VHH binders against Probable 2-keto-3-deoxyxylonate dehydratase (xacE). Designs and how they scored, part 1

Every score and structure here is a prediction.

Target 1, 289 residues: Probable 2-keto-3-deoxyxylonate dehydratase (xacE), of Haloferax volcanii (d4gp28)
Amino acid sequence: MHYHQLAVSGERRLTASRDSTTYDLTSADADLRTFGDLARVASIARTSVDRLAAELTEDADVVDDAFVDRHATVPVDAEEIWAAGVTYQISEQAREEESSMPDMYFDVYDADRPEVFFKATPSRTVEPGDAIGVRGDSEWDVPEPELGIVLRRGEIVGYTVGNDVSSRSIEGENPLYLPQAKVYDRCCSIGPCVVTPEDVEDPHELEMSMTIERDGEVIYDDATNTSEMVRSCDELVSYFTRHNTVPELAVILTGTSLVPEQPFDLQEGDHVDITIEGIGTLSNSVTTV
Positions, changes and structure headers below are counted from each chain's first letter, unless a header gives other numbers; antibody chains aren't numbered by Kabat.
F, E and O are the ipSAE of ESMFold2-Fast, ESMFold2 and OpenDDE, as the mean of both directions, binder to target and target to binder. V2 is 0.75 times the mean of E and O plus 0.25 times the DockQ between their complexes.
[cut] marks letters that were taken out.
The coordinates of atoms that the task and the answers printed are left out; those that the model quotes come from them. Centres of patches stay.

## First folded at step 6 (VHH; from a1 with G35A)

Design e6
Fold by OpenDDE, look of step 7:
Structure e6 (fold): chain B 289 residues (1-289), chain A 123 residues (1-123)
Amino acid sequence: as target 1 above (289 residues)
Amino acid sequence: QVQLQESGGGLVQAGGSLRLSCAASGFTFSSYAMAWYRQAPGKEREFVAVITRGGSTYYADSVKGRFTISRDNAKNTVYLQMNSLKPEDTAVYYCAAEGYFTYYSKDSAFDYWGQGTQVTVSS
């Protein structure tokens, strides 16, 4: 199923979409307000998230898509968002172009250990519809459309769309500046929903597209497929959780293969839409931070 | 035959209270959202409050904190407790039922309507 977290009149609510119908699960049980709540209860009950949700729909109110769209917030309260780099061939090439030390990216690309880095805290993660940030001290910034893996206690419980907004200028100046290039105010967005693994047949066979609009015109429009990933979701999760006590809820962004070519620079006022097959569209405006 | 019958209306002084009831029959009450609307003379019908099948409640801004909607599925009845009444609350109050409801569809057409009950608040 597709799960949305909503903020309605100051109250948090959880919806589940099955077929063409969306249910307010919170209306069935007031204690289920978030995806995390549902996942926790499912785990305790030794059942799947979807099975539990399905049972709840019998007592749940029906809501329309427009309602969900207007009230949808971050779809999972991930305590930490991490990301992987150099997971697509095109990203490797992009790093080669931007960096004074391109060989280090090739080394990681071919290595057993992937590049996994901290991306965002909750306060740095923006909800669908809100503005992602570009650094005011950065001359070159880009969106990075990515498949997001949703984890509960290190186990995959769903997938979402993510945007790993990055300063290419800062990263390119020196790889040691990666934390500053990746971690800053409004540096990440995830949404619009969480889709459980049961409804994602193969996370490595999903069509992904990104469009960027400026001044009412589409200035970027391209697509790729998660099949071009050189790392599996399980591999990334394995390295993420290895020797690491992960938060109860976390997200791993899996890297990008859609990189606008120079001289493109993400600017305030732009609009970014990222679509992943079977999940949905993550939309954000852009602001300078 | 579907029926919605309002009761409890009347004349009350400003600052007073009334409790409206709406008795429903002819349909599966528990499967419907129940709402209250009101229409003042010369004005359009306006949303007042709704309680969904799951028990969620929503109110018009003009009545928030003063009115409370509730339901008793065993009695097939929806209630509207109106406190701190104002002259501008004067209207015919209608009970309505709908199978599906969203917060943003609060002004949409309902499947069934009552005949209304008059509420008059004097200054």
Scores: ipSAE 0.007, ipTM 0.306, lowest interface PAE 9.3, mean pLDDT 91
Fold by ESMFold2, look of step 7:
Structure e6 (fold): chain B 289 residues (1-289), chain A 123 residues (1-123)
Amino acid sequence: as target 1 above (289 residues)
Amino acid sequence: QVQLQESGGGLVQAGGSLRLSCAASGFTFSSYAMAWYRQAPGKEREFVAVITRGGSTYYADSVKGRFTISRDNAKNTVYLQMNSLKPEDTAVYYCAAEGYFTYYSKDSAFDYWGQGTQVTVSS
């Protein structure tokens, strides 16, 4: 199923979508208001999230897609969002261009340890429909569309879409500046929903596309596939959880090969749509922070 | 120190009733989900019932309609009322608690378990 978290008149609600029908699970059980609430009960009851939700739908109100879209918030209350880099297959042509990537990217690409880093807190994470940020002291900014792994207690419970907004100029200036290139106001968005592993099946066989619109015109439109990832979701999770106390709920963004090249620069007023097959579309406008 | 102490088990004839209690100490009881599990010798521990922090209840299919979980936050106690008992309900019953924490470590004892109480249902 696809799960959305809603805010309706200051109250949290959880919906589940199956077979083109969306159910307000909170209407059947007022104590289940978030995806985390549902996942907790499913874990205690040693049943799947989807089976528990399916039982609740028998008594739940039906809502339409417009209601969900109007009230959607972040799809999971992740205390920490982490991200991965250098995770997609590099073409033979790109490997042969000495100036296209620093030597350190090739070193990480071939290394045992993946690049996994802290990305955002809830206060820096923008919900679907709201504006992601580009920092005012950055000369070159890009969206980074990524498959997101949703974790409860370090275990994969679903997938979502993420935007790992980045300053390319700050990151490119010095590797030690990576935290400032990645972590700032409105630096991240996740959504629109969490999709359980049962509906995704193989997270490494999903089409991913991004469009960027400026002044009503599409200025970027490209696609890739998660099958091009050279690091598995399980591997990334393993490096996040080892030797590390983790949040009850977390998201790991898994990297991308869809990064617009110069002279493109993300600007205030741009509109970014990221679509992942089987999950949905995360949409954000852009503001300067 | 955290303690979960089950009581109320024993021998009962099929069709009879028992009420299990689990007294809790050493943590803020009202902030936890409370659950019952059961285990026959040589078998895996299986879920029986859970009551959330907010009072919502969920049951294993095998006990729906026969068992009722409840909690008394003033007494730091969770109960399992077991009616219409069957020989297949014979097991050691365990009380468990799960906290609503922001952070969790796989290596920590954030979840608590009782020592168990034996329920034996004669055919």
Scores: ipSAE 0.745, ipTM 0.916, lowest interface PAE 1.0, mean pLDDT 91

## First folded at step 12 (VHH)

Design n3 (from m1 with S101E)
Fold by OpenDDE, fold request of step 14:
Structure n3 (fold): chain B 289 residues (1-289), chain A 122 residues (1-122)
Amino acid sequence: as target 1 above (289 residues)
Amino acid sequence: QVQLQESGGGLVQAGGSLRLSCAASGFTFSDYAMAWYRQAPGKEREFVAVIIRGGSTYYADSVKGRFTISRDNAKNTVYLQMNSLKPEDTAVYYCAAEGYEPYYSKDAFDYWGQGTQVTVSS
């Protein structure tokens, strides 16, 4: 099922969509306001999120998709969002072009240990429809369309679309500036929904596309497939969770292979649409922060 | 130190009733979901019922309509009222606490009681 988190008149609500019908699960159980709430109960009950949701739909109000679109927020309350780099072959090439130390990225590409880094906190995570940020002190910025892995207590409970907005200029100046290149106001977007593993089936066989519009014109339009990933979701999760106390809810962005070529620079006023097969489209405007 | 102590188990005839209690200590009871699980000989541990912080309850299909889970936060106790008991309900019943902590360690586990034996004779 597809799960949306809504903000309706100051209240949080959780919806589930199945067979072209959307259910307000919170109407069935007022204690289930978020995807995390549902995932927790499912875990306790030793059942799947979808099974529990299905049961709840019997007592849930039906809502229209327009309602969901009007009120949708971030689809999961991840206390921490992490991301991975150099997970596609094309990303390796991109890193070579932008970095003064390209060997660092090649070494990671060939190593057992992947590049996994902290990306965002809730306050830095942008909702669908809101503006992602480019740093005002950054000369070169790019969106990074990525598959998001949704984790509950280190276990995969779903997938979402993510945008790992990044300063390439800051990262390129010095790799040690990675946190500044990656972590800033409005640096990350996730959405529009969470889709459970049962419905995604294979996270490594998903079509992904990104479109960027500027002044009403499409200035970037390309696509890839998560099958091009050289790191598995399980591998990334493993390195994220090992020797680490992780949030109950977390998201891992799995890296990107769609990188606009220079002289492209993400700018205020741009519009970014990222679509992943079976999940949906994450849409954001761009602002300077 | 965390402690969950089950009580109320015993031998009953089919169709009979039992009320299990689980007394909790060593943690903020009201911040946890409380659940009952059971394990019969030679079988895997299975979920029975849960009551979450907000008070909502969920049950395994096998016990719906027969079992009722409740909690008293003032007493740090969770209960399982078991009615219309069947021989297949025979098991060791465990009380468990599921935390709402912001962080989770992969090596960490929820809190568990030692269990109480419930035997339903035919």
Scores: ipSAE 0.883, ipTM 0.955, lowest interface PAE 0.5, mean pLDDT 94
Fold by OpenDDE, fold request of step 14:
Structure n3 (fold): chain B 289 residues (1-289), chain A 122 residues (1-122)
Amino acid sequence: as target 1 above (289 residues)
Amino acid sequence: QVQLQESGGGLVQAGGSLRLSCAASGFTFSDYAMAWYRQAPGKEREFVAVIIRGGSTYYADSVKGRFTISRDNAKNTVYLQMNSLKPEDTAVYYCAAEGYEPYYSKDAFDYWGQGTQVTVSS
């Protein structure tokens, strides 16, 4: 199922979509207001999120998709969002192009240990429809369309679409500037929904596309497939949770393989649409921060 | 120290009723979901019922309509009312507490009681 978190008249609500019908699960159980709430109960009950949701649909109100679209927020309340780098060959190439120390990225690409870094806090995470940020002190910025892994207590409970907005100029100047290149106001977006592993089937076989519009014109339109990832979701999760106390809810962005070529620079006023097969489209405008 | 102590188990005839209690101490009871699990001989531990922090309840299919979970936060106690008991309900029943903590270690686990034996004779 597809799960959306809504903000309706100051109240949080959780919806589940199945077979072209959307159910307000919160109407069936007022204690289920978020995806995290549902995932917790499912875990305690030793059942799947979808199974529990399916049961709840019997007592849930049906809602219009337009209603969901109007009120949708971030699909999961991740206390921490992390990301992986150099998980696609093209990403490696892109880093080699931008960096003064390209060998570092090559070494990581071939190493047992992946690049996993902190990306965002809740306050830095943008919901669908809102503006992602580019740094005002950055000369070269790009969106990074990525598959997001949704974790509860370190276990995969779903997938979402993510945008790891990044300063290539800052990262390229020195790899030690990575936190500044990656972590800033409105640096990350996730959405529009969470899809459970049962419905995604294979996270490494998903079509992904990104479209960027500027002044009403499409200036970028390309597609890829998560099958090109050289790191598995499980591998990334393993390294994330290894010797680490993790949030109850977290998201890992798995890296990017859609890299706009120079002289492309993400700018205020742009519009970015990222679509992943079976999950949906994450849409954001762009602002300078 | 955290303690969960079950009581109320025993021998009952099929069709009979039992009420289990679990007294909790050593943690903020109201901040936890409380659940009952059971383990029959030679079988894996299975979920029976949960009452979450907000008060909502969920049950295993095998006990729906027969069992009722409830809690008294003032007494730090969770209950399991078991009606229409069947021989297949025979098991050690465990009380468990699951927290709403913001962070977890990978090897973190729930709090568990020692269990109470429930035997349903045919």
Scores: ipSAE 0.871, ipTM 0.949, lowest interface PAE 0.5, mean pLDDT 94
Fold by ESMFold2, fold request of step 14:
Parts: structure tokens; C-alpha cells; sequence
Structure n3 (fold): chain B 289 residues (1-289), chain A 122 residues (1-122)
């Protein structure tokens, strides 16, 4: 199923969508208001999230898509968001043209250890429909559309869409500045929903696309497929969970091959739409922070 | 530090009733989900019932309508009222607690009791 977390008149609500029908699960059980609440009960009861939700739908109110879209918030209360880089295949033509890539890309691409880094806290993560940030002290910024792995207690419980906004000029000045290039106010968005693994047969077979509009005009429109990832979801999770106490809820963004080339530069007022097949569309405006 | 102590088990005839209690200490009881599990010899430990922080309850299909979980936050105690008992309910019953903290530890926020034997004879 697809799960949304809503804010309605100051109250949190959880919805589940199945077969084009969306149910307000909180209307059936007022104590289940977030995806984490549902996942906890499912785990305790030794059942799946979807099976528990299906039982609740028998007594739940139905809501329409417009209501969900109007009230959607972050789809999961992830205490930590991590991200991965250098995770997508490069073409044979790009490899033969070495000057088109930084030397460090090949060092990480071929290495046993993937690039996995801290990305965001809840305070740095914006909701669907809200503004992602570009740093005022960065001269080149890009959105990075990514499949997100949703974890509960280190186990995959679903998938979402993420934007790993990046300050490329800061990263390019010195690789030691990567934390500042990645971690800042409004540096990340996730949403619109969590989709459980039963609805995503293979997370490595999903089309991912991004459009960027500026002043009413489409200035970027491209797509890739998660089948081009050279690191599996399980591998990335293992580098997050090893030797770490993990938060109960976390998201790992899995990298991208969709990075707008220069002279593109993300600007205040831009509108970014990221769509992943079988999950949904994450939409954000852009502001300077 | 943390203790979960079950009591109230024993031998009962089929069709009878028992009430299990689990007294908790060492954590803020009202902030935890409380659950009962059971394990028969040679079987995996299985879920019986849970009562979550707000009071909502969930039950395994095998016990719905016969068992009732409840809690008394003033006494830091969770109960399992077991009615219409069947021989297949024979097991060691365990109390468990799961916290709502955003960072969990395998040994800090998930607690288990020592268990109490319930034996249902024909």
C-alpha cells in the first residue's frame, strides 16, 4: 500500500491507499497517527504493515486524493536521513572520455566501500509542497532526485522519493567541505508517501524522472531508471547499520544519475518535480537560505 | 534495572479462565506499548495481544474474543484476561514492553519478562 502522513487542523492523521481508494486509518484507530505508529504495532503483532492496515480499513473513513495532497506532510518521521553517492552506472562512452568525470568518481565507483553520508535531520527536511533551499554562499546548486529506502529499526519497511539538494560549488572547492555542501537548512525533502515493498516488486526496476520549471517554462526534463544502480539497497543499508546504533525510523537516499549539467543552476523560485514509478511525485519550490 | 514480572499462571481445565498480571518497574510504564506473547514447547514464541500507549488493543486471530488485554498505569501493571481456554493455549506466557524513543537499543528499550506457565487440560 501507499501511506501518507497528514496534518489536518493541527492533528496528525495516517492514510493508506489500496486499489485507488484512500482510507483515513486514524479514523479507525485514533492512536495510530503516523507511519511509525502503524509499523510499531505491525512489528509487535508479528504481521505486515499492509495486513494491519487492511484490517483497519474495514472501519476507516474514505478520503479523496485532493484531501491527501492538500494536507500531506513528510511521509515518515525519520530521525536521520542519510544518502549515498556514486551509485549509478556510467556509460562506456563516458568512461572513455575520462575528462568528463572527476578522478575521485572512479575511485569510489570501483571501491568496495560506497559513498554513504549523513544528509539531514527532521529540522532540515521539508515537506512535499514546501521550499527546498539553496545556500546563499553557494554559486552552483542542483537538485538530486533519489529513491529513498525507509527503515524501521534497521529493516527496510518501504520506499519513498527524496531530493538530496547539493551545493556543488562548495563541494568542488574542497572535498573536505562535503558536509557543508549537503547539510544545511532545507537541504532535503522526502515524500509524498511511503510505499511498502509488496507494492514495489523490485526497487531496482523503477523509472525516475525530474522536471524543473522556471518562470513557467520547463528548463529541465530527463529520466533514468533505478536498474542503473551499481549498489543494491541491501548493501547501502548495511553500511548505515554496521557499527551504528540506528534511529527507529530512518531514510537512506540512494543516489542518482540525474544531475543537471552546467550551465544549469538551481535558483530561488524554481519548481522541482521528482517522480518515481510506483511511488509518486515529490514537488518542491526553491528558496535561498 | 528494568523488571517485568509475570504472575497468575497455573493449571486450568478447558473452558476455564485465568488472569495474568505483569508488574513493571524501572521505566516510565505509561510511555510504553505492553504486549503478551506465548511459547509452547517446540514452537516459536508467538504474539498474543498488545495494548499501545493510547489504550488501543490488538489481538492474534487465535485469541480474539476470548482474551482481553488491559493496563493500569497507576499500578504499572498490564493484565491478560483469558477466557474460554483451550488446550492449545497451553504455553509459557511472556510480558514484553516496547518504547517510543526515536533511538532504540536491542537491550535498552525492548524488555521481556521471565514468563509464567499456563496449562490447559481437557
Amino acid sequence: as target 1 above (289 residues)
Amino acid sequence: QVQLQESGGGLVQAGGSLRLSCAASGFTFSDYAMAWYRQAPGKEREFVAVIIRGGSTYYADSVKGRFTISRDNAKNTVYLQMNSLKPEDTAVYYCAAEGYEPYYSKDAFDYWGQGTQVTVSS
Scores: ipSAE 0.749, ipTM 0.916, lowest interface PAE 1.0, mean pLDDT 90
Fold by ESMFold2, look of step 12:
Structure n3 (fold): chain B 289 residues (1-289), chain A 122 residues (1-122)
Amino acid sequence: as target 1 above (289 residues)
Amino acid sequence: QVQLQESGGGLVQAGGSLRLSCAASGFTFSDYAMAWYRQAPGKEREFVAVIIRGGSTYYADSVKGRFTISRDNAKNTVYLQMNSLKPEDTAVYYCAAEGYEPYYSKDAFDYWGQGTQVTVSS
């Protein structure tokens, strides 16, 4: 199923969608208001999230998609969002053109240890439909569309869409500036929902696309497939969780090959849509922070 | 210092009733989900019932309608009222607790009691 977290008149609600019908699970059980609430009970009861949700739907109110879209918030209350880099297959031409990639990229691409780094707190993460940020002291910014792994207690409980907004100029100036390139106000968005693994046949066989609109025109439109990932979701999770105390709920963004090249520069007023097959579309406008 | 101590087990005839108690200490009881599990000889430990922080309850299909879980936060105690008992309910019953803390170590564990025997005779 697809799960959304909503804010309705100051109250949190959890919905589940299956077969084009959306159920307000909180209407059936007022103590289940978040995806994390549902996942906890499923774990204790030794049943699946989807089976528990399905049993609740018998007593749940039905809501329409407009209601969900109007009230959607982040799809999971992740205390930490982490991200991975250098995770997608590069073209043979790009690989053969050593000058087209930083030397450090090839070192990590070929290494046993993946690039996995801290990305965002809840306070720096924007909801679906809200504005992602480009920092005012950056000369070159890009969106980075990524499949997100949703974790509870270090275990995969679902997938989402993420935007790992980045300053390419700050990152490119000095590798030690990576945290400032990645972590700032409105630097991340996740959503629109969490999809459980049962509804994702293979997380490494999903089409991922991004469009960027400026002044009513599409100025970027490209796609890739998660089958181009050279690191598995399980591998990335293992490097996040090993030797580490992790939040009960976390998201790992898994990298991308869809990074607009110069002269593209993400600008205030742009609109970014990221779509991953089987999950949905994460949409954000852009503001300067 | 966490302690979960079950009591109230024993021998009962089929169709009878028992009430299990689990006294808890060493943590903030009202912040935890409390659950009962059971294990029959030669079988895996299985879920019986849970009561979460807000009071909502969930049950295994095999006991739904016959068992009732409840909690008394003032006494730090969770209960399992077992009615219409069947010989298949014979097992060691375990109390367990899961917290709502924001961080989880992979080496962390939930809390478990030592168990109490319930035997249902025909």
Scores: ipSAE 0.756, ipTM 0.917, lowest interface PAE 0.9, mean pLDDT 91

Design n3 (from m1 with S101E)
Fold by OpenDDE, look of step 12:
Structure n3 (fold): chain B 289 residues (1-289), chain A 122 residues (1-122)
Amino acid sequence: as target 1 above (289 residues)
Amino acid sequence: QVQLQESGGGLVQAGGSLRLSCAASGFTFSDYAMAWYRQAPGKEREFVAVIIRGGSTYYADSVKGRFTISRDNAKNTVYLQMNSLKPEDTAVYYCAAEGYEPYYSKDAFDYWGQGTQVTVSS
């Protein structure tokens, strides 16, 4: 099923979509307001999220999809969002172009240990429809469309779309500036929903596309497939959780293979749409922070 | 030190009733979901019922309509009222607690009691 978190009149609500029908699960159980709530109960009950949701739909109100779209917020309340880099061949090439030390990225691409880095806190995470940020002190910024892995207590409970907005100028100046290139105000977006593993089936066989509009014109339009990713979701989760106390809820962005070519630079006023097969479209405007 | 102590188990005839209690200590009881599990001889431990922090309850299909889980936060106690008991309900019943903490460790994922034996004779 597809799960949306809604913010309606100051209240949180959880919806589940199945067979072109959307159910307000919170109407069936007022204590289930978030995807995390549902995932917790499912875990305790030793059942799947979808099975539990299906049971709840029997007592749930049906809601209009337009209503969901108008009120959808971040699909999961992740305490931490992390990301992986150099997970696609093209990303390795991109790093070669931008970096003063390109060899270090090549080494990571072929290494046992992946690049996994901290990306965002809740306050830095942007909901669908809101503006992602580009740094005012950065001369070169890009969106990074990525598959998001949703984790509850280190276990995969779903997938979402993510945008790992990045400063290539800062990262390229020095790899040690990675935190500044990746972590800043409004640096990350996730959404529009969470889809459970049962419905995604294979996270490594999903079509992904990104469209960027400027002044009403499409200035970028390309597509890829998660099959090009050289790291598995399980591998990334393993390194994320290894020797680490992780949040109850977390998201791992799996890296990008859609790289706009220079002289492209993400600018205020742009609009970014990222679509992943079977999940949906994450849409954001762009602002300078 | 976290402690969960079950009580109320015993021998009962089919169709009879039992009420299990689990007394909790060593953690903020009201911040946890409380659950009952059971394990029969030669079988895996299975979920029975849960009452979450907000008060909502969920049950295994096998016990729906017969069992009721409840909690008293003032007493740090969770209960399992078992009615219309069947021989297949025979098992060791365990009380468990799961927190709502932002961060977790696998070693502290769940708290468990020692269990109480429930035997239902035909």
Scores: ipSAE 0.870, ipTM 0.949, lowest interface PAE 0.5, mean pLDDT 94
Fold by ESMFold2, fold request of step 14:
Structure n3 (fold): chain B 289 residues (1-289), chain A 122 residues (1-122)
Amino acid sequence: as target 1 above (289 residues)
Amino acid sequence: QVQLQESGGGLVQAGGSLRLSCAASGFTFSDYAMAWYRQAPGKEREFVAVIIRGGSTYYADSVKGRFTISRDNAKNTVYLQMNSLKPEDTAVYYCAAEGYEPYYSKDAFDYWGQGTQVTVSS
């Protein structure tokens, strides 16, 4: 199933979608208001999230997609969002064009240890439909569309879409500035939903696309596939959870090969849509922070 | 410091009733989901019932309609009322607690009692 977290008139609500029908699970049980609430009960009861949700739908109100879209918030209350880099296959032409990528990129690409780093807290993460940030002291910024792994107690409970917004100029100025390039106000968005693994046969066989609109015109439109990942979701999770106390709920963004090249520069007023097959579309406008 | 102590187990005839209690200390009881599990000889430990922070309850199919979980936050106690008992309900019953805090650890999330024996005779 696909799960959305909503804010409706000061109340949080959880919906589940199956077979083109969306159910307000909170209408069936007022104590289940977030994806984390549902996942907790499923874990305690030693059943799947989807089976528990299916039983609740018998008593749940039905809502339409417009209602969900109007009230959607982040799809999971992840205390920490982490991200991975250098995770997608590169072409022979790109590798032969050594000036197209730093030597450090190839060192990480070929290494046993993947690049896995801290990305965001809840306070730095914006909801679907809200504005992602470009920092005012950055000269070149890009969105980074990524498959997100949703974890409960370090185990995969679902997938989502993420935007790992980045300052390319700060990152490029000095390798030691990477945290400032990645972690700042409104630096991340996740959504629109969490899809459970039962609805995703293979997280490494999903089309991922991004469009960027400016002044009503599409100025970027490209796609890739998660089959181009050279690091598995399980491997990335292993490096996140080993030797590390993890939050009850977390998301790992898995990197991307869709990074707009110069002269593209993300600007205030742009509109970014990221779509991953089987999950949905994460949409954000852009503001300066 | 953290303690879950079950009581109320015993021997009962089929069709009878029994009430289990689990007294909790060492954590903020009202912020936790409380659950009962059971383990019969030669079987894996299985879920019986849970009551979450807001009071909603969920039950294993095998006990639904016969067992009732409840909690008294003022007394830091969770109960399992077991009616219409059957021989297959014979097991050691364990109380468990899971917290709602954003950072989990074994000690903060998964507290278990020592168990209380319930035996249902034909």
Scores: ipSAE 0.756, ipTM 0.919, lowest interface PAE 0.9, mean pLDDT 91

